# VHH binders against Methionine synthase reductase (mtrr-1), part 15

Target 1, 246 residues: Methionine synthase reductase (mtrr-1), of Caenorhabditis elegans (q17574r271to516)
Amino acid sequence: TKPFEVLVVSAEFVTDPFSKKIKTKRMITVDFGDHAAELQYEPGDAIYFCVPNPALEVNFILKRCGVLDIADQQCELSINPKTEKINAQIPGHVHKITTLRHMFTTCLDIRRAPGRPLIRVLAESTSDPNEKRRLLELCSAQGMKDFTDFVRTPGLSLADMLFAFPNVKPPVDRLIELLPRLIPRPYSMSSYENRKARLIYSEMEFPATDGRRHSRKGLATDWLNSLRIGDKVQVLGKEPARFRLP

## First folded at step 4 (VHH)

Design u9 (framework vhh_enristomig)
Fold by ESMFold2-Fast, scan of step 4:
Structure u9 (fold): chain B 246 residues (1-246), chain A 123 residues (1-123)
Amino acid sequence: as target 1 above (246 residues)
Amino acid sequence: EVQLLESGGGEVQPGGSLRLSCAASGFTFSDYYISWYRQAPGKQREWVSTISYGGRTNYAESVKGRFTISRDNAKNTLYLQMSSLRAEDTAVYYCAAPSEEELWQYMFSGDYWGQGTLVTVKP
């Protein structure tokens, strides 16, 4: 099932965004155009948005990898044909031509907390002995609780980890290998009429923690808040394909 | 330190013009959208205009043909040229930008707002 483009035709606040008494609610309307003929929607049905990673975080990560200056050049990607990974985008024996910017913006989940294998790569990528020791502690069997308390429970992103450990310069190929796939996000439609879907949503924020100094909003909320009239967004009309069991 | 600072508000007569500025400190505009919003007394904050990094513009219907948004990326400054001002344009005008600095991403995640500048259209 391939994503398709829809057009943002309105974006507005439903409640005062600075009120602390009422959660901020926003309304986004998207026009399906000719794709509406292929869809049968009722209010309450979900639409799946292909939420891009923020340009700030993508640029930061690519800069730390030393590849921001070539981020928009075409490159060839291949995967090991014996790699067992559901929802792989590239068959193992086929090369996909893309850009690093596109991969990190659209294909890789950079906001999900890094797993221990990725933290080991970060440990191997720092010139600072103290950073290396701490990162190795976090990915050790003995550090499992520390990993949970410092990384997973507070929801640190890759960017958070790179900010906390400024001498870490990971190879971009290892990030592509180990970052999970970015999955489209469901939103319920409050209305669907004349090829247009209207979405009303509330802001979501993650509180400040000892691993992250300040609160932040979720990726999808940040992206929806950035949408303006005239923007084109990628959507799936139904739940993304899953690996089929017999 | 990342901040937005609006200026250029004041009192004008109906049919008059004003130019608002929003100066960014501690960051550049990069490739994000930058917007103007306004809030009149007793009303919800409303979107006025947006400009992309490359200069593509959008306007609320109430201001189309009367307001012009522009940006100077070298000066990290956003502008709103307002013409044919009406009593209903009286509001505090706010500059809003998505975060572009590493630190700001952890503080406000997405949009952040300036202090505002008051525009009063007096009959």
Scores: ipSAE 0.000, ipTM 0.111, lowest interface PAE 13.1, mean pLDDT 73

Design v1 (from o10f with S57R; framework vhh_6fv0_2)
Fold by ESMFold2-Fast, scan of step 4:
Structure v1 (fold): chain B 246 residues (1-246), chain A 125 residues (1-125)
Amino acid sequence: as target 1 above (246 residues)
Amino acid sequence: QVQLQESGGGLVQPGGSLRLSCAASGFTFSDYAMYWVRQAPEKGLEWVSTISYSGGRTYYKDSVKGRFTVSRDNAKNTLYLQMNSLKPEDAAQYYCAAPSDEELWQYLFSTGDYRGQGTQVTVSS
């Protein structure tokens, strides 16, 4: 039920492809330690990684909110009664007293395309009349097709929107209110031996489109590529997402 | 159709050696990673080793590292497993396996899709 920590004990690139049809891959091995005693994993079973948001994107967003300089200061979360539903999106394990950096790194999905309510906040947060007009168009009933074509279908992130609209300076409390919960990412275990899970994965990339200013690799792929021996990562033990192999 | 035929098993004493072979047909053997998996009585199917399509990369179950060596001969469509310093816990039915459709794109340490009856390895004095 609750996330627990595992230790990265190997992280290596595969320089020779395993199959001609399979892209070059990276292998990560994590050690479950004492948690292995309560788990019954087999090859093919899914493990859910609590993938943090990239530090550069978090820093960019916090800087635009004018709060990067206090991002590591302890703060107490205060929830407005009208926004009590946000408590459902913040993991129960996260203390009410936290930091903005921790919140934006581990709790909030900053990579999911903003919905219309968040785009409205962006519109209200810009000093540029042209930016405001465009953002209001995107969140209007008449702009439904533009919203779908420009924001939703291309999968623009909040960072993409802030880059496209450089005069938007949203209040950080409104982002905390409106950003969805960051959901753990499933990965199938290639093997599970001696309390260690091995994962092998291909790099995946989200290409630039008309609505997205720059290409990006998948959030989980970028994070997995950054892991080094000795890193501790949080996982949520899950039952297999697919049928087990014979 | 995919056919995999294992051979080379037998009875050895602890510390002995065996070389297993797997003759593959019905698919382009040289394009795919291959696996060795095993199943002992009262145990589940266990991944043992993986070899890349070229033979340039190999991976092993922790308990067999340094004792087992996987190799392949793409010209002969044959996969091999050299087993040295055999222990009683290595006794099992050994199967070679090709990647399953579900794991072809992601996994290289899988149990794969195995065919045929395998080859029995017994370790006894």
Scores: ipSAE 0.014, ipTM 0.384, lowest interface PAE 8.0, mean pLDDT 74

Design v2 (from o10f with A33Y S57R D101P Q106A S110D; framework vhh_6fv0_2)
Fold by ESMFold2-Fast, scan of step 4:
Structure v2 (fold): chain B 246 residues (1-246), chain A 125 residues (1-125)
Amino acid sequence: as target 1 above (246 residues)
Amino acid sequence: QVQLQESGGGLVQPGGSLRLSCAASGFTFSDYYMYWVRQAPEKGLEWVSTISYSGGRTYYKDSVKGRFTVSRDNAKNTLYLQMNSLKPEDAAQYYCAAPSPEELWAYLFDTGDYRGQGTQVTVSS
């Protein structure tokens, strides 16, 4: 299956008055239209939403790569034969015409904490010896605890790392090679009737961990909260294939 | 309007101490990670320290570990950097910074300068 568009037909705030833990609940209804004939959904089944990366984070990353001014120009994407990725994450043809803005908005997971290989690229891309030393330390065997404590566990994004290390200017091609695929987010349907799927989702009253910023609830939650009646969203009927670590 | 105002810099001898402050306004300070960065005359911007929104997690540049302590007072919307055992190589203009909210990011993209005037730290024997 491939992603297709559905229409947002309601977006409502719902508070759960009987929860022992105070939670904010929201309800979104999407109309599948003619695509409903292709899908055999029952209440409780998962629907996968294709959630875009925030425009400001995309712009920030592209600016640091020195390519924001050409971000909307058509470019031809190809996979380097020497890439360490076993499975290509470029959708469609290997030589597909797209834009850098589209790639970073739709295809690449810029919110996941960078792995050690990407941090090494950041180290190689800074003009500051102290930034380079710290980033190389995080990639070393001796730095494994620091990597876990300061990057992985707090969930620092690429944008967070670039802000913390302001002299890092990574090549955009290395980011395309090393960033993982942006994976559609599953939501269980509360109901499915008359070609319309309803989902209910909750927000925690407080952040689960101090390592995650309070105002950053997560890409999917922030995006769902922004949806309005009349919006079109991309969905996938089943879990997508993705690159997996060895 | 987002505003960050640094203070507390000055001239100190090697081995001395200074406490920097950053007064923040125009955004919900307690919702954001905060950063200290510095710039010496012959160097680019250097990251110095990061503090989580609650103050429960702190991160430091290798050369300042054990000498600098970052902290925050969310009730006063103020960020601090306690600098001990100062060395000549610590001399720089110090700035505080926030990576979000969206307004700060838009400001960064428009001008490249959302930080305040900074506070100068000079270390001489």
Scores: ipSAE 0.000, ipTM 0.188, lowest interface PAE 13.9, mean pLDDT 73

Design v3 (from o10f with T50E S57R D101T E103A Q106E S110E T111H; framework vhh_6fv0_2)
Fold by ESMFold2-Fast, scan of step 4:
Structure v3 (fold): chain B 246 residues (1-246), chain A 125 residues (1-125)
Amino acid sequence: as target 1 above (246 residues)
Amino acid sequence: QVQLQESGGGLVQPGGSLRLSCAASGFTFSDYAMYWVRQAPEKGLEWVSEISYSGGRTYYKDSVKGRFTVSRDNAKNTLYLQMNSLKPEDAAQYYCAAPSTEALWEYLFEHGDYRGQGTQVTVSS
């Protein structure tokens, strides 16, 4: 299923007068317009929001790859016949003809902590011997605890790793290959009438942590809180192909 | 707003010592690993040291091991770099760095730099 555009027609705060705490909820209403004719929704059904990656992080990553200047040029993805992966395919979550900016903004999960294979690519992409040694250590069997403590548990993003290791300049094609798909976020409709879906959500309260932890829910909530009347957002009416299959 | 303010640099003779400080504000300092990086004229940025969010683990560039000590005071939101037995090759602008917050990314792109203000270390006799 292909995403389509809907219009934000209200965005407001609702105070819950019956809670033991004064609890503020956010209410967003989106207008499906002509797309409503293709949909049969009822309250409780899910709408899937395509939450974009933050533009500043995308720009930072593309600049480190040396491709920010061509980020908006139309490009065609193809399998490299010299790759070591037999029958390598274009990633299913990326269009064959697209832009690098679109791929990194909407298709690739850049905020999920890099796995050890991606850290190995970062290690091979630095000109600094000390950065290389540290990155190789993090992706080694002996460095498993360090990887967990410094990367996985604090939830460092790719951008965080590139900021910490300023001489790492990874090939953009290796990032496209190794970054996971960015998964649309489901929200239940509290109402659906006159082509308009309404959702109500609580502002997320993150517990105090003794380390940085990335949350897909946190990114989505921050983005939803930024929405204003007149904004256009991309949604899916059905679950993504990989959502139900681990 | 996220701010990182380095201080403590200066001129020292070879074999001398300096203690650099980085005062952090605008984010929960105790939640983040912190880094020291440096840049000498005609050289690229060099990673120097890192320290875990709790201060329990530290790592160093090979050429500074045994001479530099990174530490932090989470109650004061301050990062330190104690530099002993300074060599001419240690002369550089020193910067502190943290994993990004959204405000930090805005700051870095607004100023065109991928690091804070820095503090200058000069080693000469």
Scores: ipSAE 0.013, ipTM 0.452, lowest interface PAE 8.5, mean pLDDT 76

Design v5 (from f7 with G53Y; framework vhh_6fv0_2)
Fold by ESMFold2-Fast, scan of step 4:
Structure v5 (fold): chain B 246 residues (1-246), chain A 125 residues (1-125)
Amino acid sequence: as target 1 above (246 residues)
Amino acid sequence: QVQLQESGGGLVQPGGSLRLSCAASGFTFSDYWMYWVRQAPEKGLEWVSTISYSGGSTYYKDSVKGRFTVSRDNAKNTLYLQMNSLKPEDAAQYYCAKSPEYDFLTGWDESYDYRGQGTQVTVSS
């Protein structure tokens, strides 16, 4: 399935005056335009937003790869002849002719905790012997508990690992190979009327004060909070192919 | 203005223990990775340990692994380094450092620009 573009036509905070506990809710309304004719939605149905990776994190990763300066040049993907897989293919979620910025912004899940194969690439890409030893240990059979405790369970992103090991400069082609696909995020529609879908989500529940709000927000929530009237957003009208969400 | 203030150093005998503290102000402490680095006389700055913003991930220099424990209290804006089984080679000025800032144009700054004044650790018989 192909994503299509919708327009943000309102973005506002909503407070329920009848609630005994004050909730800060945000309402985003998107206009489907001509695409609305092909969709039959009811309140409660999901819309899938293609949430881009934050530009700051993308720029950081590309800078560590030494390729930020060419990030906007068109490049053509080729099968690496040194790949471990005989039937290696260009990843289906990445276009053959694209830019590095586009790949890292829209196609690759840079926030998902890196698996052990990617950590091994990081180990091979550091100039510091202490960093290399620690990263190799995390990839070993005896290091499995440390990997679980210090990478997987805390949910460290690739950017987090690059902060932890500042001398790691990974090859960008290995990141494209090993980073998983960025999956569109489902949101339930509170209403759908006049070709416009309304989403209401709770930023957080808090006791009549802003003092407890800290910026411990997920990628999708940060992105939704940044949307303004006039912004264009990519969406899917149905669950992405090959993926089943609970 | 970012400020980091280390304390807890002192003189200790080999095999002894010290607990270093770093009081942070001028930034949202819980949003940053924190580091302990040290500098022995006539030597360069040496990385000792790293702790993630949540405290869920910690990393150590090989020679201190198992002896040192880094921790943080985000409610108190304080970073700690518990040092056990101290060796003469651990004698150094210890500094608290924060991870780089987000830079609007380039993403992250890769430098460790902000260090405190440090706290001296002396290991002597």
Scores: ipSAE 0.022, ipTM 0.485, lowest interface PAE 7.2, mean pLDDT 76

Design w1 (framework vhh_6qgx_2)
Fold by ESMFold2-Fast, scan of step 4:
Structure w1 (fold): chain B 246 residues (1-246), chain A 125 residues (1-125)
Amino acid sequence: as target 1 above (246 residues)
Amino acid sequence: QVQLVESGGGLVQAGGSLRLSCAASGFTFSDYAMAWFRRAPGKEREFVAAISYSGGSTFYTDSVKGRFTISRDHAKNTVSLQMNSLRPEDTAVYYCAAPSDEELWQYLFSTGDYWGQGTRVTVSA
């Protein structure tokens, strides 16, 4: 189904007094307005939030590709038949004619740590021999430990990699080819009444294993925490298709 | 007018600690990522650490990972760098970077220089 807009009408912190661990929960309420008439929700049903990529990271990536100045111009999406993979995961609901800003904001997962194929593209896209050497090392068999420790495990984004390697200027077509699809995030509704859904999620918990890694927040949690009364957000009423084949 | 004022540098023995601070004004601090860079004598400016606009994401250069911690305080419009287990190789002038008319990410590729004056860190053997 097609995404629609809902209004944030409350955003609060709630402490859980019944947990064995200290927990602070966030409660967000969204108003479906007129869209409530088209949907039937019960407590426990999932609502799927379309979490946009941060504008800061999108602009940064597009500038490094040399295309920020045309980011808002319409362009056509095309897959080269000779390089097309059977399992290409491009959203079928995206128009052939779109903008680069729209693609990088809503369609491509730029926050997931780049894999070896993308790091190789970054290595091929730098004019600096030291950057090239390090990037090639990270995508080699000998560098897999460093890749795991410094890229995969800490969850470095493409923007983080480009910030660390300032001379890397990847072609935008290669990023569109290799970045995975950005998938809407499910959250269970704690209640639904008067066309308003309440969402409760854990903000903070003292884990069994204490460590910096387990206290990090993801894109969706950071985005939800940034929401304020009056904000408008895009949602889907049911689980989106994971991929579309030609 | 964007203004960045670094402080907290000084002379410290190897194994010691220092906390650097950067006070920012002239822009909406909460909308922008912030970063620390350093320049050792005879070397080019190098990236040290960055923190996202929300404070939810940080990134460090390999040589300081586990020893340095970047943080920010939106109420005070400050970004800080806690430096532990300092080594002689950390001797440098440390700079805070922030945008003027662009996001920090775009600023790094501008020809403008919106860097502060820096704060000097000297680590003796």
Scores: ipSAE 0.000, ipTM 0.179, lowest interface PAE 14.6, mean pLDDT 72

Design w3 (from w2 with D101P Q106A S110D; framework vhh_6qgx_2)
Fold by ESMFold2-Fast, scan of step 4:
Structure w3 (fold): chain B 246 residues (1-246), chain A 125 residues (1-125)
Amino acid sequence: as target 1 above (246 residues)
Amino acid sequence: QVQLVESGGGLVQAGGSLRLSCAASGFTFSDYYMAWFRRAPGKEREFVAAISYSGGRTFYTDSVKGRFTISRDHAKNTVSLQMNSLRPEDTAVYYCAAPSPEELWAYLFDTGDYWGQGTRVTVSA
């Protein structure tokens, strides 16, 4: 289904944000406007928020691809016939005429750990022999344990991999082909009255040290915390279809 | 590349105050959370305070709540940590970091690949 815009009409604390004893909870109220006539919501039903990727991470990836300077220019996407991919096509979650910034901000899941096919692309995109050897090891059949231990289990993102391998400069079109669709996040509505939906959520705890955290939950919570009255957010009224290229 | 330069440390008597500053360059400052971490002698690095990219949210470790205040200045690309009512247990090297909402930078700083030299704070009993 097609996302639509709703308006943030309140953003407030439910619990004392300075209390040591209880987790901080926030309440966001969104106004569905005319879209409310098309939707049958009851308290407890899920609304799906389209959470954008952070500008920092998007800019970092586009800079490594050598395309940050053209990130806001309109572009037309096509699949190169020479890619030799089975059933290669323009991804349905990425519009044919768009910008690179829009694709990487709203359409592509850059937070999920790269699969071995994407690591292969990174290996082919480095000028450093040591980086290439290591990346090829990680995507080999014999390297499955290392891939699991050093990439999948730690939950390294594409940006983490690019930071670790500074000479890797992947072609942006290969990233668009291989990155999965960014899936909207469900939140239960505490109430729905008069075209307005309320959600209550707990804020993510920040670590006492600089240790690793689950990036997807942090992203959504930090984005919700940034919302102000007057902001427009994209939502889906139904669970999104899951579709990925093979 | 992101550059963070800490300053303002020194020797102070218990109950005193210090203001730490962090000058940031090489990135769009307003897109990032900013944070302070510290490492006390013989201990691991510890989170102290963080401020959201808008400045509307602040986070503190319990031991410094009410005593420390984090703030940011977008025009100067600086993050400040005002430290009041200092205690001997606040003695540490203080480090500035630019953790994104995705905590990418906080994770990467664990590897030591992107930290400033820090600024030393010593609080005498």
Scores: ipSAE 0.000, ipTM 0.143, lowest interface PAE 16.2, mean pLDDT 75

Design w4 (from w2 with A50E D101T E103A Q106E S110E T111H; framework vhh_6qgx_2)
Fold by ESMFold2-Fast, scan of step 4:
Structure w4 (fold): chain B 246 residues (1-246), chain A 125 residues (1-125)
Amino acid sequence: as target 1 above (246 residues)
Amino acid sequence: QVQLVESGGGLVQAGGSLRLSCAASGFTFSDYYMAWFRRAPGKEREFVAEISYSGGRTFYTDSVKGRFTISRDHAKNTVSLQMNSLRPEDTAVYYCAAPSTEALWEYLFEHGDYWGQGTRVTVSA
């Protein structure tokens, strides 16, 4: 099914005085508007939010690719036998319309730790011999423990890798090819009344993984905390893929 | 609109103490982890300490653990860094920041968003 827009009509924090594990709870209410007629929800059903990547991370990645200045220009996506090709739109020949900013904000999972194929592209994209050697190590059998300790276990994102290796300037088409798709995030509804879904979620602190990484917010939690009354968000209205008793 | 104003730096002798403060405005302070970074002369920026939204969790780089204490006051929108047993290697400009991930530290530093002006700490032998 296709995502549709809902309106944020309340966004409040709620304390839980009896929980020391979860310090703060947040409550968000969204109004389905006319889409409510097409959906049948019960409390406990999941609503899937299309959570965008943070603008600062997207801009950081696009700047390193040398394409931030054209990030908002319309382009056509085409797939070559070698790689994906990005072309500018031509008036009168409207096909699939997108921009690099939209692609990196809503379509690509830039937070997932890069696998070896992407790290190899980063190695090929640096002018610095020391960075190249290190990145190639992380792709090798000899570097497996380092990959685990410095990339996989701490959960480094692409942006984290680009921060650690400042001379890496990857081609944007290789990132589009190799980054996984960004998947909508499910949240259980605490209530669904009068076209409005109410969500209560908890802020959890993530422990430090090692001396280089520390506690941080997750993508979905950061985004939910940023929502204000009047904001419009994209959702997928799905019922759980399970049998329901009447 | 977003402003972070650091204060409390100065000259101190080895073994001394300083308390740095950061006053935050223009954003919802309680929604952000807050952190202190430093840049020593001729070096790149280094993480020092971080505090969670509630103040219930803190993290320190190993070189300052046990000597520095980070805290926050939601009523005053301030984050503080108490620095004890200072060493010459602690000499740096100290910055207050509110980014969500480490990947953003360099981007924000380059662009100035959420970064303060810094406060200079000099520790003499």
Scores: ipSAE 0.011, ipTM 0.172, lowest interface PAE 9.6, mean pLDDT 72

Design w5 (framework vhh_6qgx_2)
Fold by ESMFold2-Fast, scan of step 4:
Structure w5 (fold): chain B 246 residues (1-246), chain A 126 residues (1-126)
Amino acid sequence: as target 1 above (246 residues)
Amino acid sequence: QVQLVESGGGLVQAGGSLRLSCAASGFTFSDYYMAWFRRAPGKEREFVAAISYSGGRTFYTDSVKGRFTISRDHAKNTVSLQMNSLRPEDTAVYYCAAPSDEYLWQYLFSGEYDYWGQGTRVTVSA
């Protein structure tokens, strides 16, 4: 129910990482330590990783909001962001008092393509009339196919949109309100023994667009590729809980 | 191995113009964003401009918008920076760069490029 910390004890390439002919595979081993006593895993069971957003993307977004300099100060959030009703759940670790860096790193899905309500906020947050006009077109009924073809289908992120529209300076509270929650990612364990879970994965990519020179790797794949021996990662031992009213 | 070679630097009076060129070899030119950075004496490298692989998107730091124009020529494997209305503050060594990371935002702020040229010096006198 509650996330806990595990230790990375191995990170290996199964195939040649520099070969352009063979897709690379990587093997990660994590040690559950004392938490192993709480779990009865079998090979093929899923382990759920709490994958953080990359620091450079978080810094870029917070800088555009004018709040990077206060990103590590304690703040209390009064506005409850509306979700897209995906999984309709409340994470057990959610707190009212937090930091902006923590929210954008661990709680908000900044890599998912922004929906039309968020694009409308971007339109309202630019001083450039041409940017505003183009963003409003993407929010219109006539722009639905263009939104799908040029934003949603290619998977443009909030950071991609802010890069493309450099005069957009959105209020950080509106981003917290409209960005969906960051959901833990499942990975099948290839083995589990002696308190250690092993997983093997291949690189996942998103299609290339003119806003991005190549296809990009997925958030989870980039994060897994960055892991080194000694790193600590947060995991859920089972599928995240559904929303419950008291 | 990837090679980036800059040219076109020199001495120019304030208000003048220079055109920098970067010749790229050893990789599929059309697959990469290309960027220009600059470094003034005693300072860190600063982003100047970038262009998408198709040439359809261009990006500029605020201080050069309207004065500099980045372009690319796929047939010649070159990216160029046309610098107009030069100011003494533009004095720097200019570097051509190509990133290994596919994430767009790293181009502007991190300087985490794995392919760099040797640089070409631009001096703007008052």
Scores: ipSAE 0.000, ipTM 0.144, lowest interface PAE 14.2, mean pLDDT 73

Design x1 (framework vhh_nb_b201)
Fold by ESMFold2-Fast, scan of step 4:
Structure x1 (fold): chain B 246 residues (1-246), chain A 124 residues (1-124)
Amino acid sequence: as target 1 above (246 residues)
Amino acid sequence: QVQLQESGGGLVQAGGSLRLSCAASGFTFSDYAMGWYRQAPGKEREFVATISYGGSTYYADSVKGRFTISRDNAKNTVYLQMNSLKPEDTAVYYCAAPSDEELWQYLFSTGDYWGQGTQVTVSS
């Protein structure tokens, strides 16, 4: 269904009083306002947050595509005439009339490791022969293990790849075509009273891998930590089981 | 594990030059792009320059024409030649093989996961 806007009304750290060590958790409260009537919630139920891609990462990608200066202009998506007879559908996760900034911030999963078709596009978008050779190796059938070890397992994003290959300037329309949909993230609510839902979460660290020197922090956790009183966030509700047909 | 050792920082007068070095170990250096970042007092960490494994370079607008990034694959070392230094260049300089962790630090300015780097102080 369509996301709706809720207001952040508190954002604070809480300590675990039963820890031998002070264990700090973050607590966020959101006010559903008039949307409370559309969301029937019980403690423990999940609500889906539309976690935006970070503005700096979006700007970096759009700048590399040469379109940052028009990123906020209204644009209408058109099917490439070359592909019209093969695939005439505009992807469902991208709106027909929108802005490039909106697409890359809310609709496209720029954090998922690019698949080999997208790496092929990157290879074709560089003027540097050495970059092209390396990217072609990574997207080849023989390079499957190399792709897994260097891209997939370390979790390199499109931005990571563009950073590593600075002469790659991909066409923005190919990125819109090939990037997967950004999926809203579920969070269990610890309480729901008077139209206000509260979530409590801890910082999550991912272990270092061959592609990282240090542990990685999660995108959603960094975004939640950035929220302040007065911020507006987009959410999707989940239907309770008792309202579903058998 | 991947290990990067920055060196070459110091105190220099405005208009002067410094050459930073970063010695790499624990990975196949020649297969990776390498970058330089810096963090000035009271500011977020910012991108400075990057170099591909093939030698292609990209620079932040603030340093274009003054800084040059280069690499020596035989020595597993990446360099940052800094000319026409300004007081605004005062910062701790870090080198990095691009990864999701280090790009995350650059893009989101979340916690400091990198080591001590090398201090560059430019006096007027």
Scores: ipSAE 0.000, ipTM 0.224, lowest interface PAE 12.0, mean pLDDT 73

